# Designs tried in a protein design chat: VHH binders against Probable tetraacyldisaccharide 4'-kinase, mitochondrial (LPXK). Part 36

Target 1, 363 residues: Probable tetraacyldisaccharide 4'-kinase, mitochondrial (LPXK), of Arabidopsis thaliana (Mouse-ear cress) (q8lea0)
Amino acid sequence: IASSLYGVALQIRRSLYRYSLLQKHRLPVPVISVGNLSWGGNGKTPMVEYISQFLVDSGLTPLILTRGYAGGDEVKMLERHLRGGPVKIGVGANRAATAALFLDKYGCVDSSSLRSFFDLHERAQVWTISEKIGCIILDDGMQHWSLSRDLEIVMLNGLNPWGNGHLMPHGPLREPLLALERADVAVVHHVDLITKQSLRDIENMIQGFKKSIPIFYSKMVPKYLFDVKNARSHVALEALRCASVLCVSAIGSADAFVKSIEMTGAHYVDRLDFSDHHLFEAEDVETMSRRAKGLEHKSNCKPIIVVTEKDYDRDPEILKCLDSYTVLVLCSELQITPILETDVDSFNYTLMKALAAKFYVSS
Below, E stands for the ipSAE of ESMFold2; O stands for the ipSAE of OpenDDE; V2 stands for 0.75 times the mean of E and O plus 0.25 times the DockQ between their complexes.

## First folded at step 16 (VHH; framework vhh_7d4b_2)

Design g03 (from y03 with Y57F; at its last look DockQ between E and O 0.75; V2 from the best seeds 0.58)
Fold by ESMFold2, look of step 16:
Structure g03 (fold): chain B 363 residues (1-363), chain A 124 residues (1-124)
Amino acid sequence: as target 1 above (363 residues)
Amino acid sequence: QVQLVESGGGVVQPGRSLRLSCAASGFTFSDYAMGWYRQAPGKQRELVALISSGGDFINYADSVKGRFTISRDNSKNTMYLQMNSLKPEDTAVYYCARVQVWETSGKYRVFDYWGQGTQVTVSS
């Protein structure tokens, strides 16, 4: 019954914002919200990174706003991936105040320059317009109504898009499914791990809530590994071919992780799953060592221990204590994948057109 | 109204330890990152340490790294600074501060509330 009370509270909050009873801030730069309807495994953080990099490549400097409430491992991963580039990552309890302070500190691209930028992209021309902040990305912005959004992207986990149908705390669903009405774009994540029939069922359900919503698809693509003892190392995926591998994870999508390792051509693959967000302790390291010794006896070769980026970023130091075995971190990135012959440029075009609409004058 | 009250300062000999506490009230403590500032006589205030709302991001000034430990107990609305191996250069008034915003790169921080300060004196 706690989940039904949470659902009622969300509806009341939405109604108050709809009738303008609560203050809602509008910003001078485009605002993208990336959110989800349920907890975990939806590709939200990888999508924030994808959009950030796309904007940088297009000549705009994005500011990512996050609350950092969920323990910070997603923020640590974003910072590690985006370090050295122009992207700003701001943390604060009040998203509107955080946005205002960052825009004051770094400057924002003026509206005439943004209009010119989007006009040139409409004509398929590209140029860099400013080092100032040109776009804001709200990480998990669907839960935060105090800031006006120009584009709302909803991520769905293709492996478990609906959970048990209850709002938290009984299940992973964060809002009623009818909330899809406010989404401008839906993205089905992990499409490479589900059947065509499952995908069609998900599409039909989404279209049942909003018939005209564009639906795009994404997957995680393994790219390389690095050694926990040297985070700047770069190990090709081929190092796992014909190896014995122990997969260790504390994430919501452990099956997807293990499947990725199996696809490398590893000879023996074993797994040690912890609950999502579990913080590794000395006893866990001892357990990892015992499981690796077991696999070593079974396979007659010394295994490699592989963890996810989330597990590494949660506590980079604890895994270094595992001296007897090589411990590698699997690094993956989100890829937009065309299923209906739509290419990645179609998704990117949809993003730019939605943002450009902010600066067109209506008659 | 937001209140931050420091305690635990005093006079100590070099090489000894002190533990500072910051009691917070008037806001949801677990929603905010917190920090310790210090100001030596005639000098500008400098950031000593910063801790995120969940305790998972921690930054230290280079001058205190390895000697000081920042921590927080969100159930008690209290932040701490454990200061070990104290040096005469650590002599200052130490302020508890609430972080309004921070950038993960460390290039930008804004504090919106400060405590009254507590004196730490390291002398032989």
Scores: ipSAE 0.612, ipTM 0.822, lowest interface PAE 0.8, mean pLDDT 81
Fold by OpenDDE, look of step 16:
Structure g03 (fold): chain B 363 residues (1-363), chain A 124 residues (1-124)
Amino acid sequence: as target 1 above (363 residues)
Amino acid sequence: QVQLVESGGGVVQPGRSLRLSCAASGFTFSDYAMGWYRQAPGKQRELVALISSGGDFINYADSVKGRFTISRDNSKNTMYLQMNSLKPEDTAVYYCARVQVWETSGKYRVFDYWGQGTQVTVSS
């Protein structure tokens, strides 16, 4: 019943915008929306990070807009990863208002300059980055209809793309599958963790709703580690080479995490799995310590404890209680995975093309 | 209508503690960062503490760091300020404020709503 009400409310809101009963705000710079159909593990935040970095590398300063209420840990990750760079991260419930304030504060690249940028980019010429905002990325923007967007990206969790088929709270879906019709690009995340058949099924489902939609694929790859006592530190993955490692996680895909650690060349790998989203308590820290001690005896080497960023961001302080051990956080990044005729270049091209269209379409 | 109502103020001796509360209504509390400001007689309003919507980001004024603790309970639509080791210089009207917008990498924040304030007096 609750799910039904949610669905009705969502439909009503959509209808109001669809029939122009509610006005969408248009911004002077391109707007990319990154959203998902379901909760959890969809790669939305990693994608936002990827796009942000891509734009920076291309010569545009992006502004990330996020609501900030349900994804505090995600905002932490973004802030940590993008710290010191030109990317701005704005938090506010009203994205339109947030955008306006940031554009007022930092300025925006004018339309003429943006046209020039896209022209030069098409010709693979160098563009000098401006401090002014050149693009806006809406984090979790799919449900935010108040802003007009130039590109709608939907992230799908390859492990559970459709959940149980029900909307929240009875299911993990935030949007009906029909919402795929609004997407300009679909990205199947965790493609490395699913079977070929499963992937085909997902593709077929997507194409059933929108036959012409470009589908891309992504996965998470380990990038570096940092010490829980210093979140600004950078530890190379090679630090785990030939080391004894205790993998501690409270995530849905612990196996993937452990596998990533094994791939670093660790000599001994042990694991301690907690329930997904489990918040570590003092007793858990003791359990971790005991397990680490056991591994130490077994391997005759003091083990390194490794946790995920999600685990760290939930409660960074509790992990510091493991004072007798080195505790590292594995940081991963989203990678566009080449499948069929798609790859990172085609994805980037699709992004740029969509953004450029804003300036070449006659209103 | 957005409403912010402060409570918990009073008169205390130096070294004592007070706990302020801010009850929020008229909006989705969990969507907004919140903050405490204070204004002493003859002085400008100054930031005391801020907390993000989920409580993950917290900032304190240097003058209160280590003594004050900001927290929130989104299930109760309430923000708190635990004030320990109070000093005479902490005497002020304390205001609850809703943060409309904030930047993660800096100290840029915009406030759109304020409470009426609660008086805190620290005197011997």
Scores: ipSAE 0.437, ipTM 0.750, lowest interface PAE 0.7, mean pLDDT 89
ESMFold2 (binder alone), look of step 16: mean pLDDT 84; pTM 0.847

Design g04 (at its last look DockQ between E and O 0.43; V2 from the best seeds 0.00; counts 0 for: pae E 4.8 > 2)
Fold by ESMFold2, look of step 16:
Structure g04 (fold): chain B 363 residues (1-363), chain A 126 residues (1-126)
Amino acid sequence: as target 1 above (363 residues)
Amino acid sequence: QVQLVESGGGVVQPGRSLRLSCAASGFTFSDYAMGWYRQAPGKQRELVALISSGGDYINYADSVKGRFTISRDNSKNTMYLQMNSLKPEDTAVYYCARVQVWETTGDKTYRVFDYWGQGTQVTVSS
C-alpha cells in the first residue's frame, strides 16, 4: 500500500519535472505541425496519416499528439487506420505534457542516430532505427506556441480556402493568418476539384503572406466503401455506378465529398449537408429516411446512403438505425498531386530536409 | 488555478443510491477527459470510472460496472457519478480527477491524472 502510493508520487514528480523542462527547450526529436486556415479538421487528418505512414516506411516511429476526445472523430479514424502498426497516438489537451510522458515511457532516438538516419535517407538508403520515438506530429496547427516546431505545414481547402474571410466567432478564419506567416510548407487540398484560375488566386494569396513558401497540392482519392453494419466489409466503388445516392455529411468540405461521389458515375446524387462536427440525432435520421424515400420513388430504385469516415467515426451506432437502407462509408486516401515541378518525391524530400535541419538548432 | 470540488457524499444503507457531483473551474473543462477515483482506508487509490472530453468513451472498473453511471455536462463544467446498489465495499473517499494523458494505439490502459479534488466521503453501512 505505502509502496504503491510512493510509486505514484514519484511518477507524478518526474512528469512535472519533465514538463517544466519542455516549456523552456525544444524537444530532442523533430516536430512536425499540421494545421489549416479555418477552425476544423478539413483534410488535416489524412495528411497526418500520410506523414505518419511515410515516416514508418522510412524507419522512424512517430508519435502523433492530438487534443482530448471532444469532437474525437479524427482520433477514432486515425486509431482505426493505424492499429497494428508502430505509431503511437497520445491524447491530451496539454501537448507539451503529453510529449514528455510519452518520451519518458517509450524513449526517443538519440541525436546521433537521427543524424545518421537523415544522412542515409538523403542517399536513398533505408535504415530501421528503433521502436523509440523518432518524430512527433502535432495534429492541430491552430494551437499557440507552447511547443517548438521544426516543420509547419498548413493545409488549405482549394474549394473554399478562406471561408467568408472573417475570423471566429463570426467566420472560420480563426488565427490561420498567423499559421501562414509561420508556415514552412503550404498544401492546396482538393486541387483536382478547382479551376486553374482558382488555384492561381489561392497561390497569389498564400504568397501575399509569405512569398517564398513552397506550395504543394493534394487530393482525396476514393478507394472503397464499407457497410456501417459491418466495418470489415469491402464494397467496390463500382457499386455506386448508375445508383441513386444520398450523400450525408457533417464536415467542413461537403462540396468535395459530393463531387467525389458524382465522379463515381451515380445517375442521381442528392445531399444533406450538416454543420461541421454536427452530431446526428433521431430527427436527422428521420430526415435521411424521408429524403431516401423520395429518391426511391423518383428513381424507382432503392437509394444508397453514403457518409464520410469522419461522420461514421463520430457516431457509428446511430447510422445503424437506418435499417431499411444500405448505408456505406466512403474510404479515401490523400495523394500528393504532381503539378509542374512538384510531386510526391519533392514533397517527401522537402519533409525530410526540413526535419534534418533540426540538428542545426540547439537548446 | 485548476479546482475540482466534489459533493454529494454521505452515509447510506446497502442497496441504496447516491449521486456525486464534481464542479470544475480554472481550465477549459470540455477539453479534458475526467475520472472518478476512490480510496478506502488503508488501500490504494483506484480508478472507478472514466469519461472522455466529449463523452464518446466511458470505462468502468469491473467492481462497479452495471451499478455506477458516469456522465458530464460540459455547459455546466460538471461531472457526475450515479452510484446504485451500493455495497459496504464501496465505502471510500471519492475523488474527481482530470486526465492528463491517454494512449489510444499502444497500451490503452496508460492514463495519467494531474489534478484531484479534495474528495467526498461515501459510507455504506448496515
Scores: ipSAE 0.112, ipTM 0.585, lowest interface PAE 4.8, mean pLDDT 79
Fold by OpenDDE, look of step 16:
Structure g04 (fold): chain B 363 residues (1-363), chain A 126 residues (1-126)
Amino acid sequence: as target 1 above (363 residues)
Amino acid sequence: QVQLVESGGGVVQPGRSLRLSCAASGFTFSDYAMGWYRQAPGKQRELVALISSGGDYINYADSVKGRFTISRDNSKNTMYLQMNSLKPEDTAVYYCARVQVWETTGDKTYRVFDYWGQGTQVTVSS
C-alpha cells in the first residue's frame, strides 16, 4: 500500500510538470542530471565526480548541486576528491534556489562565451578556464523536477538493475522502469562484475523502454589509499602488495571491495563484513582488533586494515581508535569501460554534444 | 508554513548542563541542514553549531568545541544541542535555524539560513 501511494505521488508530480502546471526553471548554463532508478550505490556520485573533472579539464567550471539527504558520505567524498580544484559544491534541498545563490556569488559564463567554448572544443582548440560557473551537475537529480535539464544520465547497477521490480518501500526502486524514457544516456555500472548474458539482458530491457538510447558502461577501479590519521595522505596501492590485509566494510557490495583488494597483490586477505550502513562502535573496533590479531598470527606479519571511503566518511574518528594497526582507506574512481563501439571518448563526446545542443537549438 | 520552536533554555549555574531542542514543522526536516545560533546582549549573532541533513557533517564554533554536542532525530523532526560545562560567556538567546544552502568547497564556509526560531534564553550565572 505504501509503495502504491509513493507511485501515485510520483505520477502526480510528473504530471504536474508534464502539463506545465508547475514551472521548470531554466538556468543560464547547461544542466546535467545524474540519477538512478533504485536506491543504493549505483555510481551516481562517482559519475558526478567524473563529469566534473572532465568539464574542468575541458575548461569549464562546474557547480555540483546535491541534496545532502542520502548520507553526508557523498558530499564528503566529493569534497575530499575535488578539494583544491575549481569545482563548486552546493548543498541544499531546493536545487534551483541553491543554483541561484551560487550563480549570484560566482557568476556564470555568458551564452556567447559558452557557444564559443563548444565551437572551440569541437575544433580541439584550447580554452582558458573561467572562474565563473559554466555548467551545473545535479547529483541525484532524476527526482528533482524543478530544474530544466539538458542531459539526463541514468545510472544502473549491473548487479541489481531492477531490484524486485517494486517501488519503495516494498522494493528498491525510486522510479518506475518507465522513467527510462526520460533518460538521454544510460550507464550500466559494475559491468566488470556481471556476466555477458546479464549485460545483454539489461541492454535489452533498456532498449525495450527507449530504443536507440546510448548505453555506456562503467566500473570502479582502485586509485589510491590514504591513512585514516591523515586524510590528505596518499598511499600507493603497491603498499598492499605482499601484505596481509584485513578488509573491513559495512557496505552492500563487500565482495567487490574484497576482490579489489585481492587484485592489488595482497599476500593474505581476510574480511570482516558488517551490515550495510552499520555505524561502527567501540565493540566493533575491538572485533576488528581481534580479527587483525588473528590474521597476524596466521600470516606471521602485521596486517593492514583497509576500509572503504563510505565507511570512513560515516565516522572517521572511530577508525583512529585502531592505534595498533595501520588503517587505510581505499579510494576508487569511476572508469568508463570500452565495450563494443563505446568507450570513454564516445562518452565524453556524447556529453559535450548534449551540452552544446542547448545553444544551437535556440538559434 | 515553516516553523522552528526552541525549548530547553533556562537559568543554570556555571559547570551545569542544559539540553536544547528545536522542533521543526512545515517542511521535510530530513532534507535540510540545521544549526544553532546564539546572541548575547550587545553582541552579534554567532554560529554555535551546524549539522547536515543526515547528521554526518558537524561543525562547532571554537568556543563551544568539546563542551557542546549537536544532534538530530529526523524521525522526530527535532534537533538537539547538549550543552555541558556551561560558562557565563554562554549566556545568550539561542536560535534554531534552517540552512537553505551551504558550500563545502574551500577553507571558508558559505552558509545561508532562511528560517529562524524565536529563540530560547540560556542564562549561566552563579
Scores: ipSAE 0.267, ipTM 0.648, lowest interface PAE 0.9, mean pLDDT 88
ESMFold2 (binder alone), look of step 16: mean pLDDT 82; pTM 0.813

Design g05 (at its last look DockQ between E and O 0.01; V2 from the best seeds 0.00; counts 0 for: pae E 22.3 > 2, placed apart)
Fold by OpenDDE, look of step 16:
Structure g05 (fold): chain B 363 residues (1-363), chain A 127 residues (1-127)
Amino acid sequence: as target 1 above (363 residues)
Amino acid sequence: QVQLVESGGGVVQPGRSLRLSCAASGFTFSDYAMGWYRQAPGKQRELVALISSGGDYINYADSVKGRFTISRDNSKNTMYLQMNSLKPEDTAVYYCARVQVWETDSSGKTYRVFDYWGQGTQVTVSS
């Protein structure tokens, strides 16, 4: 019943926007939306990071707009990863208002210049990056209907793309599957961790809703670890080889995390899963310690405790309470994975083409 | 066209070492996990080692752990298998393979599926 009510509410809201009863704000620069159909582990934030870096490398300064809820872990990660660069990050529930503030402060690239940029880019010519905002990226944008968008990207968790098929709160779906019709691009995340059959099933499902939608593929790639006691430290992944590891996480895609650890060649791998976005308490630290001790006894080796960046960013200090153990944070990045006729170049091209379309259609 | 070409195989005595190489072409090598398989006469092809696209994580078959080392040089589009302390049981044709997706068998064991294979290189360990 509650799920039904949620669905009705979504439909009503959508209808209000569709029939122009609620005004959509059009921004002076291209807008990319990155969203998902379900909660947790879909790779939205990593994709936002990827796109932002791609734009910077291409010569455009992006503004990331994020809601900033759920403990702010995603924002912290973005800030940490993009620190010192030209990328702007606006935090606020009202993305339109946030955008306006940043556009006023930093300015925006004018339409003529953007046209020139896209022309030059197509010709593989060098563009000098401006401090002015050239593009906006909406983090978790599918549910934010107040802004007009030029490209809608939907992230799908390959390990659990559809959940139990029900909307919240009965299921993890935030949008009905029909929402795929609104997507311009679909990205199957964690593609390296799913079976061939699962992948085919997902593709078939997507194409069933929208036959012409481009489908791309991505994965998280572990890069390095750092010690919770020293966030500037750099520990190679090989440090986990032949080690006993306790995987601790409070994320939606715990299985993907654990699998990544297993792939490092760890000798023993145990796991302690908490609810998504769970904030660790003192009792949880005790639980972690007890579990680690048990693993130590079993493996006859002192285990390393590994957490995710999301977990770390929620409360870095609580993890330091595990003073009897080495606690490392796994750092990963999103990678576009080549499958079939798709690759990172085709994905990037798709992005640029979508951005350019805003200016060429109006000419 | 995707090509994988193995080299470095040969005949060695037990306890000796060999280094296999796999030269990759026709695709962006750095975007793919890679692996080594081997097939002994009369036996099924078995996994030897896996390496991630960036080389950050590696997995070995239990039978080769501590003796074999898988590595890659993405700048050279080449993957390697250093085989130390070779045993007669290591005698097989060794194949380079590109990883695509995971599979899970009926027992719940998860393993990599490969989409391209080399022609293989013969490794013979004999007295």
Scores: ipSAE 0.000, ipTM 0.192, lowest interface PAE 15.5, mean pLDDT 85
Fold by ESMFold2, look of step 16:
Structure g05 (fold): chain B 363 residues (1-363), chain A 127 residues (1-127)
Amino acid sequence: as target 1 above (363 residues)
Amino acid sequence: QVQLVESGGGVVQPGRSLRLSCAASGFTFSDYAMGWYRQAPGKQRELVALISSGGDYINYADSVKGRFTISRDNSKNTMYLQMNSLKPEDTAVYYCARVQVWETDSSGKTYRVFDYWGQGTQVTVSS
């Protein structure tokens, strides 16, 4: 009975925020939200990175606000990718308080400078980057209702767009799909891994909730590797060309990972798959070593062991125990892909135009 | 203005019990997961127990599992640690801490970041 009363109270609070009946906090800079409708594989964190890089290239310093820090695979990866750049990362459950702390510490770009930035950007002018925070990116699941958003981007996993579970109490999948009505932009991730029919089915469902919503498409593209013994190293993908490679992963998309390695031009590719989210142990390292020794004898070549970023960030130290072999981490980034006459410039233009319009209207 | 004040420590014989309290103020207590940490002389602080904002999810360190019980009363802005079957190894300063971020992902992995700490309460277990 207490659980039922709590559930009703939660639904009422959600409804009040959705209909804008509760007061939300407004921030003095534009706010972009990147969210997802289901668990993992949506491309949410890679999209947060993409947007942050685009803003930096455009002359604005972003602040990323995220819930997790110390133990989060995705937070660790984000911090590693953005290290040494101007992007600020704030971690905390109370996003408004975290934002206030960072805005107080670093300052924010004033309203007139932001207006000048948006005016100049539409004229294809270059903005000189400021150390002050010019935009905030919320890395969340569309559930952080206490902050006003100027742009809401929803990510969908093309391989599993609707999830396998039920969302209660409103019945299967109903609440997340209705949340698409509030989204300004939808992005279908992993479009390179699905059929045209599956893509059309996803598009039809999205447009059933909001017919005018812009739909864009994305994929993960391998870019480089680094050695587990030196995370600052940068190894070109060409290092795998004509090599014998042992792919080791504990992720849900192991087939996509192995395919990415095969496309580098590796001569022989073997795989050692662990269950999704598996934490590597000393016994696993021994298994990797034994498998690599077997490959060495079979191929007459010393194999290179390749792991995913997620597996590395989960426990960077355990992989260093493979002293006898080169162990590389495959680093990938999100790319917007043109499928329905869309273009990378079209996505970036849509992002900036919608952000400018919503920021001005909200102020 | 966030304040966490521990109380209930003392000197007890092995096998006895103590109840620690943590009074919280300066924030919406019911929105945050909370935890207990302890530090023995010359050792690192170690996590003892965690409790979610609603009390639905609880984790214990292996060394205290089955002996300690964490609880909270959101109406009183107070967290508790019931410590039963105390051992000399439990001797430490016990700290109340607010979790900045607490998540358990689909694999069962938890993410723990603590941003505010109390001043601590001494617990001594000796013959």
Scores: ipSAE 0.000, ipTM 0.105, lowest interface PAE 22.3, mean pLDDT 75
ESMFold2 (binder alone), look of step 16: mean pLDDT 80; pTM 0.782

